# Ledger of designs, part 1: miniprotein binders against a7tqs6

Scores and structures below are computed, not measured.

Target 1, 250 residues: a7tqs6
Amino acid sequence: MNEDGSVCNKILIAFQDNDQIANLKESVLGEVFRLDKANTNHDENIIKGLTWSTKYYEVRYDLYVDTFDDFEEWCKDLISSEYDDLREVLSGIIVIDSYTMEKDKIDQNKLLGQLGSVLQDKFFVFMNTNKDISQDVIDELNDDNSMQLTSDSGNSVEIINYHNVSNLKLNQYNEKIGFERVREIIDTCEWSGGHRVQTVEAKADSTDVDLESVFNRLKEARLKYLEIEDEDEREQFALEISNEFAEFLQ
Positions, changes and structure headers below are counted from each chain's first letter, unless a header gives other numbers.
F, E and O are the ipSAE of ESMFold2-Fast, ESMFold2 and OpenDDE, as the mean of both directions, binder to target and target to binder. V2 is 0.75 times the mean of E and O plus 0.25 times the DockQ between their complexes.
[cut] stands for letters that were removed.

## First folded at step 1 (miniprotein)

Design fa1
Fold by ESMFold2-Fast, scan of step 3:
Structure fa1 (fold): chain B 250 residues (1-250), chain A 81 residues (1-81)
Amino acid sequence: as target 1 above (250 residues)
Amino acid sequence: MSEKVEITIEGLSPEELRKAIWELFRIALKLGVEVRIKVRNGELEITVTGDPEDVEELLEEIKELAEELGYTVEVRVEEDE
């Protein structure tokens, strides 16, 4: 919280500067953040005072909209000490660019890994605009970075396709894709400034959101488990958490 | 010294699948292993990475679970560098 008691949550969204940037901004900001067309085409790079609302909570945030020509230089700047203050207030980052195929894959993956290492406990989404990359390839790439329940994310980036040529809502594993997946990630993120829990009606249609919430709870439980030095208390804690999880899955 | 193991269990009903996933979470929480799970068409694909001792203990628990449910487990061991 600021001195005036306001919550200072920020999400950074960065676009590759190209001929499609105006259309990408309109589509992404409209579909992910539900912003109207007027908000996607103004000169101000910060959209302030937005509210993110789920069935479980609401939180205020600002959206910082950035652009880059050179992804390497942009990553280098963001990782630098000059941006420490910005990184601390970020709840997450979304990068919109073309995911590199075979030829330059190593360099781009190294940059994503470096950025991911300084964004620990923050969500990191890479929205791929390369039409040649299929959903099956995306699923494979994400398998190494998602669904970790007992350790920190090694490479915390999740790659999501911008284009949906088959108009599918779910992948082969019955998981959300596209813009709905991005919203799901934001729904379950750990907001840097915290959030207010609200009383809600018990009407949840998305099992995918619940699944990510469960994995996050288990990851938090693991961290607490490791802080318990007494082995008997540790075993009792593990049993209690496992029982709570079992009730939730039923 | 980490070890990586891939496990597949096929032919599970939705209820059996939930039981298997729950038991896996319980074991993983106690052991210092990283677990990745994919579920498709009643097929449970598990990738486990961690210390060899912990990975071996998890594998034994998974084998016991699969045997209890009446299914066999397929294991592929790959040394994680």
Scores: ipSAE 0.000, ipTM 0.282, lowest interface PAE 10.9, mean pLDDT 65
ESMFold2 (binder alone), alone request of step 1: mean pLDDT 71; pTM 0.615

Design fa2
Fold by ESMFold2-Fast, scan of step 3:
Structure fa2 (fold): chain B 250 residues (1-250), chain A 95 residues (1-95)
Amino acid sequence: as target 1 above (250 residues)
Amino acid sequence: MSETVEVTIEIEGLSPEELRKAIWELFRIALEALRKYGVEVEVRIKVRNGELEITVTITGDPEDVEELLEEIKELAEELAEEYGLTVTVEVRVEE
């Protein structure tokens, strides 16, 4: 086990250089990485010594902050052999830009596919700043992208909306969206330098929490489930009950 | 005849999202089993410092209990393989 771990654990976040970049950096770094202005190091391109902590583990990581004017040029650079060393040390990449639905303007999907092909074992997130793209469209795009990963070991991009125009917390499939989805992807990523189990509290005797009320709810749910004749309604009920369980465990 | 089997599943290293998905899948299988096999299921959950211990007590016809037990074991293996986690399943048969 590498005691430091921070040397290998890097995340690259790249912003399109536009009039909104200052606001985007503040929002994304604040919401995703829980950083405020006081936590920023002198080097604007590298924020070092950050800790990613979950209920189950913690790791130290560095955040590389990049900016681009031309997305195609930026992708070609990152894919090139000149950046092999950088790609190897990264745990994942987040791109913040406007996703295009205009078929004649930019072949953005082709660039995302090419970049994804060199990011095996690393997360790849595209945060869309285009307000005109609905969550339903994002869901369909992500479904299409995941279906392509059948025999190749390549990584597909996941597109996540920056703006929550509909004020939804979850999508129609009860999956996280927005900043919380990005955090979920990071929580579950394969850290390039590995991760260590969270240090046991000084109390160390480990407090067990029994979910007796949830157990009683499960008994009631059994009877309710048997009364539901519609298959879709049963599936929704099971998902709702499972979500209640998960919330009690947080 | 009626048979009672206790299954203990210990999972370490799950993120909150992986935990939600695992609970949903386990509950969905349990509900389907209740409809299909006519078994009685009791679930106890303990959580501490990143360790999740699920104890499932299954009571019913021996044939149904055995079939459900195999489905639970298969699910635990799939979760361990999908997330690269260590999952321990311990089975205890009561009289």
Scores: ipSAE 0.000, ipTM 0.255, lowest interface PAE 13.1, mean pLDDT 66
ESMFold2 (binder alone), alone request of step 1: mean pLDDT 64; pTM 0.528

Design fa3
Amino acid sequence: MSEKVEITIETDSPEELRKAIWELFRIALKLGVEVRIKVRNGELEITVTGDPEDVEELLEEIKELAEELGYTVEVRVEEDE
ESMFold2 (binder alone), alone request of step 1: mean pLDDT 67; pTM 0.578

Design fb1
Fold by ESMFold2-Fast, scan of step 3:
Structure fb1 (fold): chain B 250 residues (1-250), chain A 80 residues (1-80)
Amino acid sequence: as target 1 above (250 residues)
Amino acid sequence: MSEKVEITIEGDPEDVEELLEEIKELAEELGYTVEVEVENGELEITVTGLSPEELRKAIWELFRIALKLGVEVRIKVRED
């Protein structure tokens, strides 16, 4: 619940503090959240009043932008009881950092597992900035993480490459990758504060070319409908027009 | 699964009420349920119980009536 009038839906995005952080913030916030550079002010940790819109629904959300030097300390803080209120209103979390393949892999995976255990019913994305990790390796890691869910280990992390070194549009399983995969995860997430469906407007005095075409079609359809004397033919025509406008709503 | 449709209507109160009555008559004819709610100064109508085919026909009839009355209608389609 929000007593200050802010929205219940929140997404937390956290960046490792390094010499690339300014570029990473600009590209990730721009590509995933469609935010302009002017909206990615480095002095603001909270971007409020954003709208996530798909063709099927829209929802208001706030974006929390965080930074960490030590991933372990950051995970420990987020898991702590001091952040229970924050975790409750989160719809999901995105971490941008370098995924470790060997040296600290066990420690990093342990931290991701511990964090995942407190993020029930929330999406959890790790955007990997390590260019040495191929898409095939990412696919294998995500398969392993998915198998852990069948063991009642809690919410699993999905690892997504930040860099698309092979210029691939889809992975070997014909699934989206990169920024488009992150957007797909957000599109289908369980928003903690609920969501509303996408709106479609109809006006008699349309000024938009597409809306004008729809208006003219409806006007012609109405006149045609009134001219049809046979009731069965009118019903068939109504179905055909209804199908046409159902396509417009999609 | 049936789709849930939310309809938001804005316009002159007299024309909006006429459109609402037409929608209620259409609901009785097609056998679906209509719920009316006023939120933030807008008249919001929720339609339930329609199959996809019936939903398409209802959307067309609603647009037809709205054009006749000169009323602005916003339709929201919810997939459960």
Scores: ipSAE 0.000, ipTM 0.176, lowest interface PAE 13.2, mean pLDDT 65
ESMFold2 (binder alone), alone request of step 1: mean pLDDT 66; pTM 0.535

Design fc1
Fold by ESMFold2-Fast, scan of step 3:
Structure fc1 (fold): chain B 250 residues (1-250), chain A 84 residues (1-84)
Amino acid sequence: as target 1 above (250 residues)
Amino acid sequence: MSETVEVTIEIEGLSPEELRKAIWELFRIALEALRKYGVEVEVRIKVRNGELEITVTITGDPEDVEELLEEIKELAEELAEEYK
C-alpha cells in the first residue's frame, strides 16, 4: 500500500462534548499539532496527510478527531471488537476530559486501566481540564500509574494538565508539562505503521530523562522476554536490554 | 489475604557497568517472581541528578511476598558491597 493514502500512522484525539469544545479543539490542535484554523474548519472527523517532524525524523500520519458525551460509553465502544481495526492502526490516543477527584475517580481510573490494556504498544495521554487539580497532584498521579510487571499489564496512561495556572514550563522534577509534554510523548512514540525512517539520535541532555521511553521499552522487553522459548536466547536478550537501559540512563 | 509491601532502593555513584548489572538482576527477579509466585510486582524507576531511585511494590500472599523479599534483600546487599 501507499504511504500517502490508505496505510499510515494514526493518532486518535477525543474531546468531551461540552460548551468549551470549540475552544479546546482550537487550542489543542493548534498547540500540539500546530494546525491552523483552516485545517480544523472542515466538518470531517479525519485530517489526512499530516507530517510529524522532529530534528531526527519525519513521519506521515492521519489525525482522527472524535467527540463523546459519555466517557464510559465511549471507552466501551473503543474497547469493543467493532473498533479492532482502528486500534490496530493507532500510534496513540489523546483524551481531553475532566479528571475527577471524588468517589467517581475509582470508576474513571478503572475505565482508563481497561482502555490502557488494549493499547499496549501505543501512547495514551489524558489531558485534564479540571482546574482544581494542581501540577503537584498530577505528578503524584503519574507516579502511581507507573509500570507494573504483571500478566495484565497494559499501557499506562499519562495524565497531563490542560490548564497551566502557574505558567510554568517544567515541573518540580525538571520535567516538561502541558502541551510541551504531549509533544514530547509524540516525538518519542513508537509509530505503529513501521513507515518511519530510523535516524541517528542526538546527544541527550544529561539532566533530562525521558521516563516514558524507559517505561515503554521495559514493557516491550518484558513481553518479548516472555515469548522467547530458548533459554540461552532469553538470557542474551535480557543482557542486551540491560545494556540498552544503562546507556539510556547514563 | 493479599499483602502489599513497598521497597525503595536508592542507588548513587554506580558505574555504568554496575548499573547494567543492577538493572539486569532486577529484571530477572521481577519476571521470576511473576512466573513462580504469582505475585504482582510494580517497578518505578526515577533518575534525578545522577541518582537512580527504584521503588518495587509487591502484592500477593504473605508467604510468597516474604520469600521474594529475601531475594530482594540479598540483591540489595550485593549491590551495597559493589557500591562501596
Scores: ipSAE 0.000, ipTM 0.297, lowest interface PAE 11.0, mean pLDDT 66
ESMFold2 (binder alone), alone request of step 1: mean pLDDT 66; pTM 0.520

Design fd1
Fold by ESMFold2-Fast, scan of step 3:
Structure fd1 (fold): chain B 250 residues (1-250), chain A 86 residues (1-86)
Amino acid sequence: as target 1 above (250 residues)
Amino acid sequence: MSPEELRKAIWELFRIALEALRKYGVEVEVRIKVRNGELEITVTITDPETGETVTVTVEVEGDSPEEAIEKALEELLEKLEEELEE
């Protein structure tokens, strides 16, 4: 019955167990995954047969909903060999918890780095529920994370604020924030099962749009860019690649 | 039962659901209720080719949280294996 039989395309979403968890589940599952209590029970731990639809493609996926009390213990368990099978089938992970700028920040960043290192080619989102952390701070943290893992070709966590105190749709760099940023990350992720079917809009606008081939081309382009020793040649190559993907990034 | 103990039971169910999908091509939906040391697990198995659904409910009590989880998972696995046997 219209259910994806694939063993891949799973998304793991984990909530910190606190007095706000019911509100967080309703908001995140509703706004990010378009799930409400009429469609599914927010108390379900495995929600299957969901469809992720974009202008360019449609894919079937399952959502695994987890809860934790101790983030450190949760990270250690998820990294362990006991859960290799779970990690292998994931397209990505979303953690909803409080990010702190205090002494605990060092331990939390260490755990996020360790977890990120075992989630190769998977998206990793940390949705921050701490209202004291501004969007400007989030932007700085994400820039730092991106820079550290660029040369290693590793995975990095992206930190996104749950609370939108300023009621803005975009940050100072004209980038999406909040739930819309999470959706953008999922829209552009490398689905582990590769079971994407092009939508009618994509078929009307262009012949074939294959996000996987686009991402592979971009990865190849980055490797080529790093091998170019001449700065003028490097700039010209970057411009050519940017122009090649301009129509895709709408 | 602590949240971490419940989490480990849920992860074991994730593993079982994946194995059922790989081995039998069936989708598994799980609902867990926890009351003190009491566990109630409801599992709905769907055959994607026929659209048929089978529901299994397991209710167990344990002297300790970890024992209750192990007992519930053991009974669930036995019932699923019986339903999916060739």
Scores: ipSAE 0.000, ipTM 0.409, lowest interface PAE 10.6, mean pLDDT 70
ESMFold2 (binder alone), alone request of step 1: mean pLDDT 65; pTM 0.519

Design t1 (at its last look DockQ between E and O 0.56; V2 from the best seeds 0.00; counts 0 for: pae E 1.7 > 1.5)
Fold by OpenDDE base, look of step 4:
Structure t1 (fold): chain B 250 residues (1-250), chain A 88 residues (1-88)
Amino acid sequence: as target 1 above (250 residues)
Amino acid sequence: MSPEEIEEKLERIEERLEYLESRIERAEEKGDPELKRLEQLIRWLEILLELLEKRAEESGDPEIKEKLEEIKEKLEELKSKIDELKEE
């Protein structure tokens, strides 16, 4: 809980316990969460009082840093009822590991699917460190996973390559990739609480409605909506938001 | 959370710590390749405890606070034991 009693947002990032991934940990934390090397005591698994800042809002969150050796066991635990409380407070999860296409190994896809089924309304990212997997393959996997998601099956994992072999900033669908995509996912995640300080009044003036801006505004609006305790005020706010976006629905 | 709910959750953590203690003891005796797993489980308990800590403190219940402190002490003890096992 924040100092004001609000539910503090939590993000869980988990790294595979091997030498390769260990070397990437600092880079991942730095690129995604903009943690200064000086502030990342290698041994701190709980980093409190972080601020996620976008052009539209700021929110406070805590970061849980985990390491696992066995992904299957890690998933089973996280899915179990024993960790219901943890899942409840999470805004999302990032897993850093090598994605495998080999059928003979632990069916990562099955595990990811199972975990996704219990992470409703949470962002779920798997950052792939396997350099043998191209962005095109990842895009196809994400597409397939998104298609298999029936409305009832929870959140699908988005697989994101750590490596950028092509130096492309966008995938074949003109979507962000790598760390920028991870950040975009977090930017658009559902935050359960925290003081959202509106930083920049989205100057409504430019006709080029950046869909990203609209989406972020909607998310901001949703959070503000959830913070309103008075039902009448909540309805009024909902109406205001509806009116604000009514122009986009024509 | 009600004080009763907080207490129940703390009890669950305590039970899990007891389980981990037993595993650590076995590791000391037989060698446990699962040391990394034990460390991971401890980290999760730390997280769960962190989630409860503020609520426990705010409850004002001295029994809950006492239990919280006992759990914290036990957790640190187990962490120390694991660290010792890593150095071997």
Scores: ipSAE 0.702, ipTM 0.887, lowest interface PAE 0.7, mean pLDDT 83
Fold by ESMFold2-Fast, scan of step 3:
Structure t1 (fold): chain B 250 residues (1-250), chain A 88 residues (1-88)
Amino acid sequence: as target 1 above (250 residues)
Amino acid sequence: MSPEEIEEKLERIEERLEYLESRIERAEEKGDPELKRLEQLIRWLEILLELLEKRAEESGDPEIKEKLEEIKEKLEELKSKIDELKEE
């Protein structure tokens, strides 16, 4: 008999319904989940029996692909009691939409905050499709969001740029960006009943590898980096953090 | 999850499908935004049904299996009706 883990480990990914949605689905499903049109129908709303594999573990998951026209209405649906069962089985959620820098910023941030509060212990990624928002601005927004949310609830949405205009692998702080950052978040999320890769070394471990601690360390490192006033110390710290997480996740 | 809990949740999905069927009949009067909304709600119910399907299969209850099959058929029927409206 299996434990009730057979009905867990779901990722919900939701796309804004616009003229670019076909291109967005192809690139996001392809780059983040390694699902190309040669072996997967991108028009399927439920993609079952996927395997997420890292150096340290393997876990089976299902991907739920949704589309929304009205983000506020979609958020209201997801936080309602009618979808409690869905929220309970999610490992995390990814929203693909345009992030606003204007008058609507307060309303959008309010919705992201409300959704984040309901997704306790789950990852929450917002992939921004607005090309006018630079990586530096994203870095500031994520720092501000982390400080605001972790002081009150421990939940934080992470905003990641969809467009890599500069074609960079790392930001100025030697942190992963774009699709590779999304994969890093999924690598370190708290899966239910995940099967760990078994080796002689792994069995000799005094404690299980705590993926949550890796994620929390990354958040802490980001905040500390922004507080360092000395340029040389900041650069040294960035290299240390980059090496720590790159070696762990590969 | 008990067989009784599974049956109650399947009945809830069935009630929502009946409600959506009524909305589909009126959808052409309300235009494209209503069709998009109905497609979204159908996807949500499909996900909820998928979650219950795994639990229902483990229960081994023939009545639950029969009800699950009826609900799956109804869901496919409503998806087809929406597709027809999108082509009109």
Scores: ipSAE 0.382, ipTM 0.744, lowest interface PAE 2.8, mean pLDDT 76
Fold by ESMFold2, look of step 4:
Structure t1 (fold): chain B 250 residues (1-250), chain A 88 residues (1-88)
Amino acid sequence: as target 1 above (250 residues)
Amino acid sequence: MSPEEIEEKLERIEERLEYLESRIERAEEKGDPELKRLEQLIRWLEILLELLEKRAEESGDPEIKEKLEEIKEKLEELKSKIDELKEE
């Protein structure tokens, strides 16, 4: 086991304090992290010793649950140089708050971009609780954020609607949405000390699957997908990638 | 991580704890509603302290371990102060 010099993975999840916070905590912790209320006190702010498992790997992590009143203050504190070491030990950040398009109050998109610029290889999710923002608007915002981010300036935020008003599982580009998209982002993030999952069902022409190679391939596919401007070509690329990984899943 | 680097980071955390203690005392006097923010900032320091605790244990330096324990005690003291203020 390679535990020398390894720091336990940590996820920071932060909820805006509002009259729905108890329901939001129950839903998000349950659906994303599989923390059932019967087995877990959702009022805890530190949940240690969790396991994230996929078909390919298993890792240990801790979950830190914040509550904030003012997003701008919370965000600026986290961006500050005083918390560089904190950002370094995180695997990623999830924020649950209402997204607004109103620039005269605060340029929320600019703050999200600034935080993303200091999160090198860390996932960054903003779960939007505002029911009035359609999935098409979310998709446009994510495209714009991705195009603004250069490869050497950090990681762009992914905005994900908490509410599934349409009851669809995919957006117009056949991409996962909602909780399933959040889980997909965590599945593919850069964990520290990932453990390879071996299966006995692999037989002919099979070499051992290299988790680093799989992670790099997924990262490359994500970058290429985001670079494609033509909708038809983008959909064809997504189908090709889906078929490629489906072959490994069979 | 060198013992010198660990000590520098512990001193940085200690300074932050002194600053937070001052803010907790002001919140107590004025009934400041920012107790949630102070509790959250203390949790961020807990994350950093956990990292340094592992490094201090690996270093085997008794002076660093003693300083780390002093800081841990101070952090728990501040958590208790916040809990008392929330019950009022």
Scores: ipSAE 0.476, ipTM 0.761, lowest interface PAE 1.7, mean pLDDT 78
ESMFold2 (binder alone), alone request of step 1: mean pLDDT 77; pTM 0.713
ESMFold2 (binder alone), look of step 4: mean pLDDT 77; pTM 0.714

Design t2
Fold by ESMFold2-Fast, scan of step 3:
Structure t2 (fold): chain B 250 residues (1-250), chain A 88 residues (1-88)
Amino acid sequence: as target 1 above (250 residues)
Amino acid sequence: MSPEEIKEKLEEIKEKLEELKDKIEEAKESGDPELLEILIELWKLLRELRELRKEAEESGDPEIREELREIYEELRELRSEIKELEEE
């Protein structure tokens, strides 16, 4: 196995070739993969030697950037046996295109279901560029996809909105949306075990600070501060309390 | 698309297949197989062929159909060679 590049741990990202493709590439590659603008401006189909890092692990991966004019033909190609070897090396797929809400949407949903069925143990994200589809509709579509289109495969496509018109951070169920949801899916994907390395900075869990406890401690600290008559002791106490709360208020 | 235009594009595809064969041979010799780049180029060629196949069926030219068949057979051989390279 090569340390810089392996046959496994590849992510395929595919964009519809349209007037917005340059902006979509810059935005998605920048926000999801933290790639520099300069590195995404060249017609580079393979971006090698990238590192995906979480607080629990680090893994090396490569990114394949593809484009398509006809989504149906692209899906048929990727589903075909001729692409079995390519699919085996993928950890997941991200498609950036417009989701159809018209009467014939079943054709697109059928294709997504068929593609999902060949992506067992791999993540599958469809990033929707259609501005007319609200977050509430996306939530319903994901529930429907799980039950109706990919139930037999055990692996369902997740539809995520590219546009965040309402500037929301979470959906109605307090779940992440947009680019942060895509990152969360990648964080939890099943990488090749031989390439996963636990980071030195890994921590078992992070706990949200109980704000009531913080406020009570601040109140107690202020009362004690007012009782200190020595100015030097008062300044020392203020510094100690400031340092204590800086740790909580990150 | 005209039959002559289709034949010209098929000739371009054959040239790209020969370049891909050369890259596979170089990868075997170098011991640094750029397998993903080879697979991507193969995928692009397969996609281009699918588009031409639609035009070829519309044209009804038996020479074009025979040439497409030969190209697909060559692609099948290349897939086999790439798989051997992956196992090395």
Scores: ipSAE 0.000, ipTM 0.334, lowest interface PAE 12.4, mean pLDDT 70
ESMFold2 (binder alone), alone request of step 1: mean pLDDT 76; pTM 0.695

Design t3
Fold by ESMFold2-Fast, scan of step 3:
Structure t3 (fold): chain B 250 residues (1-250), chain A 88 residues (1-88)
Amino acid sequence: as target 1 above (250 residues)
Amino acid sequence: MSPEEIKEKLEEIKEKLEELKDKIEEAKESGDPELRELMREIWRLILELLKLEREAEESGDPEIEEELEEIYEELRELRSEIKELKEE
């Protein structure tokens, strides 16, 4: 137990159990979280005391690594009241599985929607391992998902291709894809714990505006704003977010 | 707020969205879009929507709910158009 009682800042990553799971764990844990296989046991279900560092802040987090055979049963468990405590401490979730475009598409999309509804104020990434789905299709799917601004829809999922068949670093809109996009989502997620610790690295000015991150942050800010009961706190939050965007867009 | 006041403010937001659509159209034609300024204006509209959303939901007026859905759909369209501007 932490001395201050804080248990927030957890990321849950869940893998479909298949013959590629060892390679997927190595790639995702290595590329996204930069975990050295020599220093970290990739077979551990809980990896504690990790640091997420950007040019602008540092935060401590734990990584929960899960595996599932049946995505529907896994979703039902995670949504259940037994997992209320886990969901409260999560900053976000990453699911690695095959996205369906044809058969069972309705069922998979319903499950993603149901899971998203209980992940309010948390990032939700689905890393697609289906090689038949092109980046252009992923871009179209995400346009609808990321613009859900109604309270009834909860938090929407962002679908990211695991395989880079075209060997591209950016999509047609000059946006990051693959592992670098996942890192970008984590960089901008809503960490708990008050003020973030500034890194010792010099802050570099960037002229590149990541529109997807901005829209995701706007959606997150909206959902959080609606949850605040006190009017003075809501106005203070709106001012803080407004100042954050003004500075980001400068 | 009364339902009539909410409807009037939602109509003002719709008018501002129309202005943003015009700016995006002009930016596409000029080839030098000010994405940062457009994003600032979108954020301003979202803040105005957030202030009205609780009042609108409490009203239970179907016309207000329909108008909110139309505004969110327009925001989705604007986001798509802004992404296209990166390609010029």
Scores: ipSAE 0.000, ipTM 0.369, lowest interface PAE 11.0, mean pLDDT 69
ESMFold2 (binder alone), alone request of step 1: mean pLDDT 76; pTM 0.686

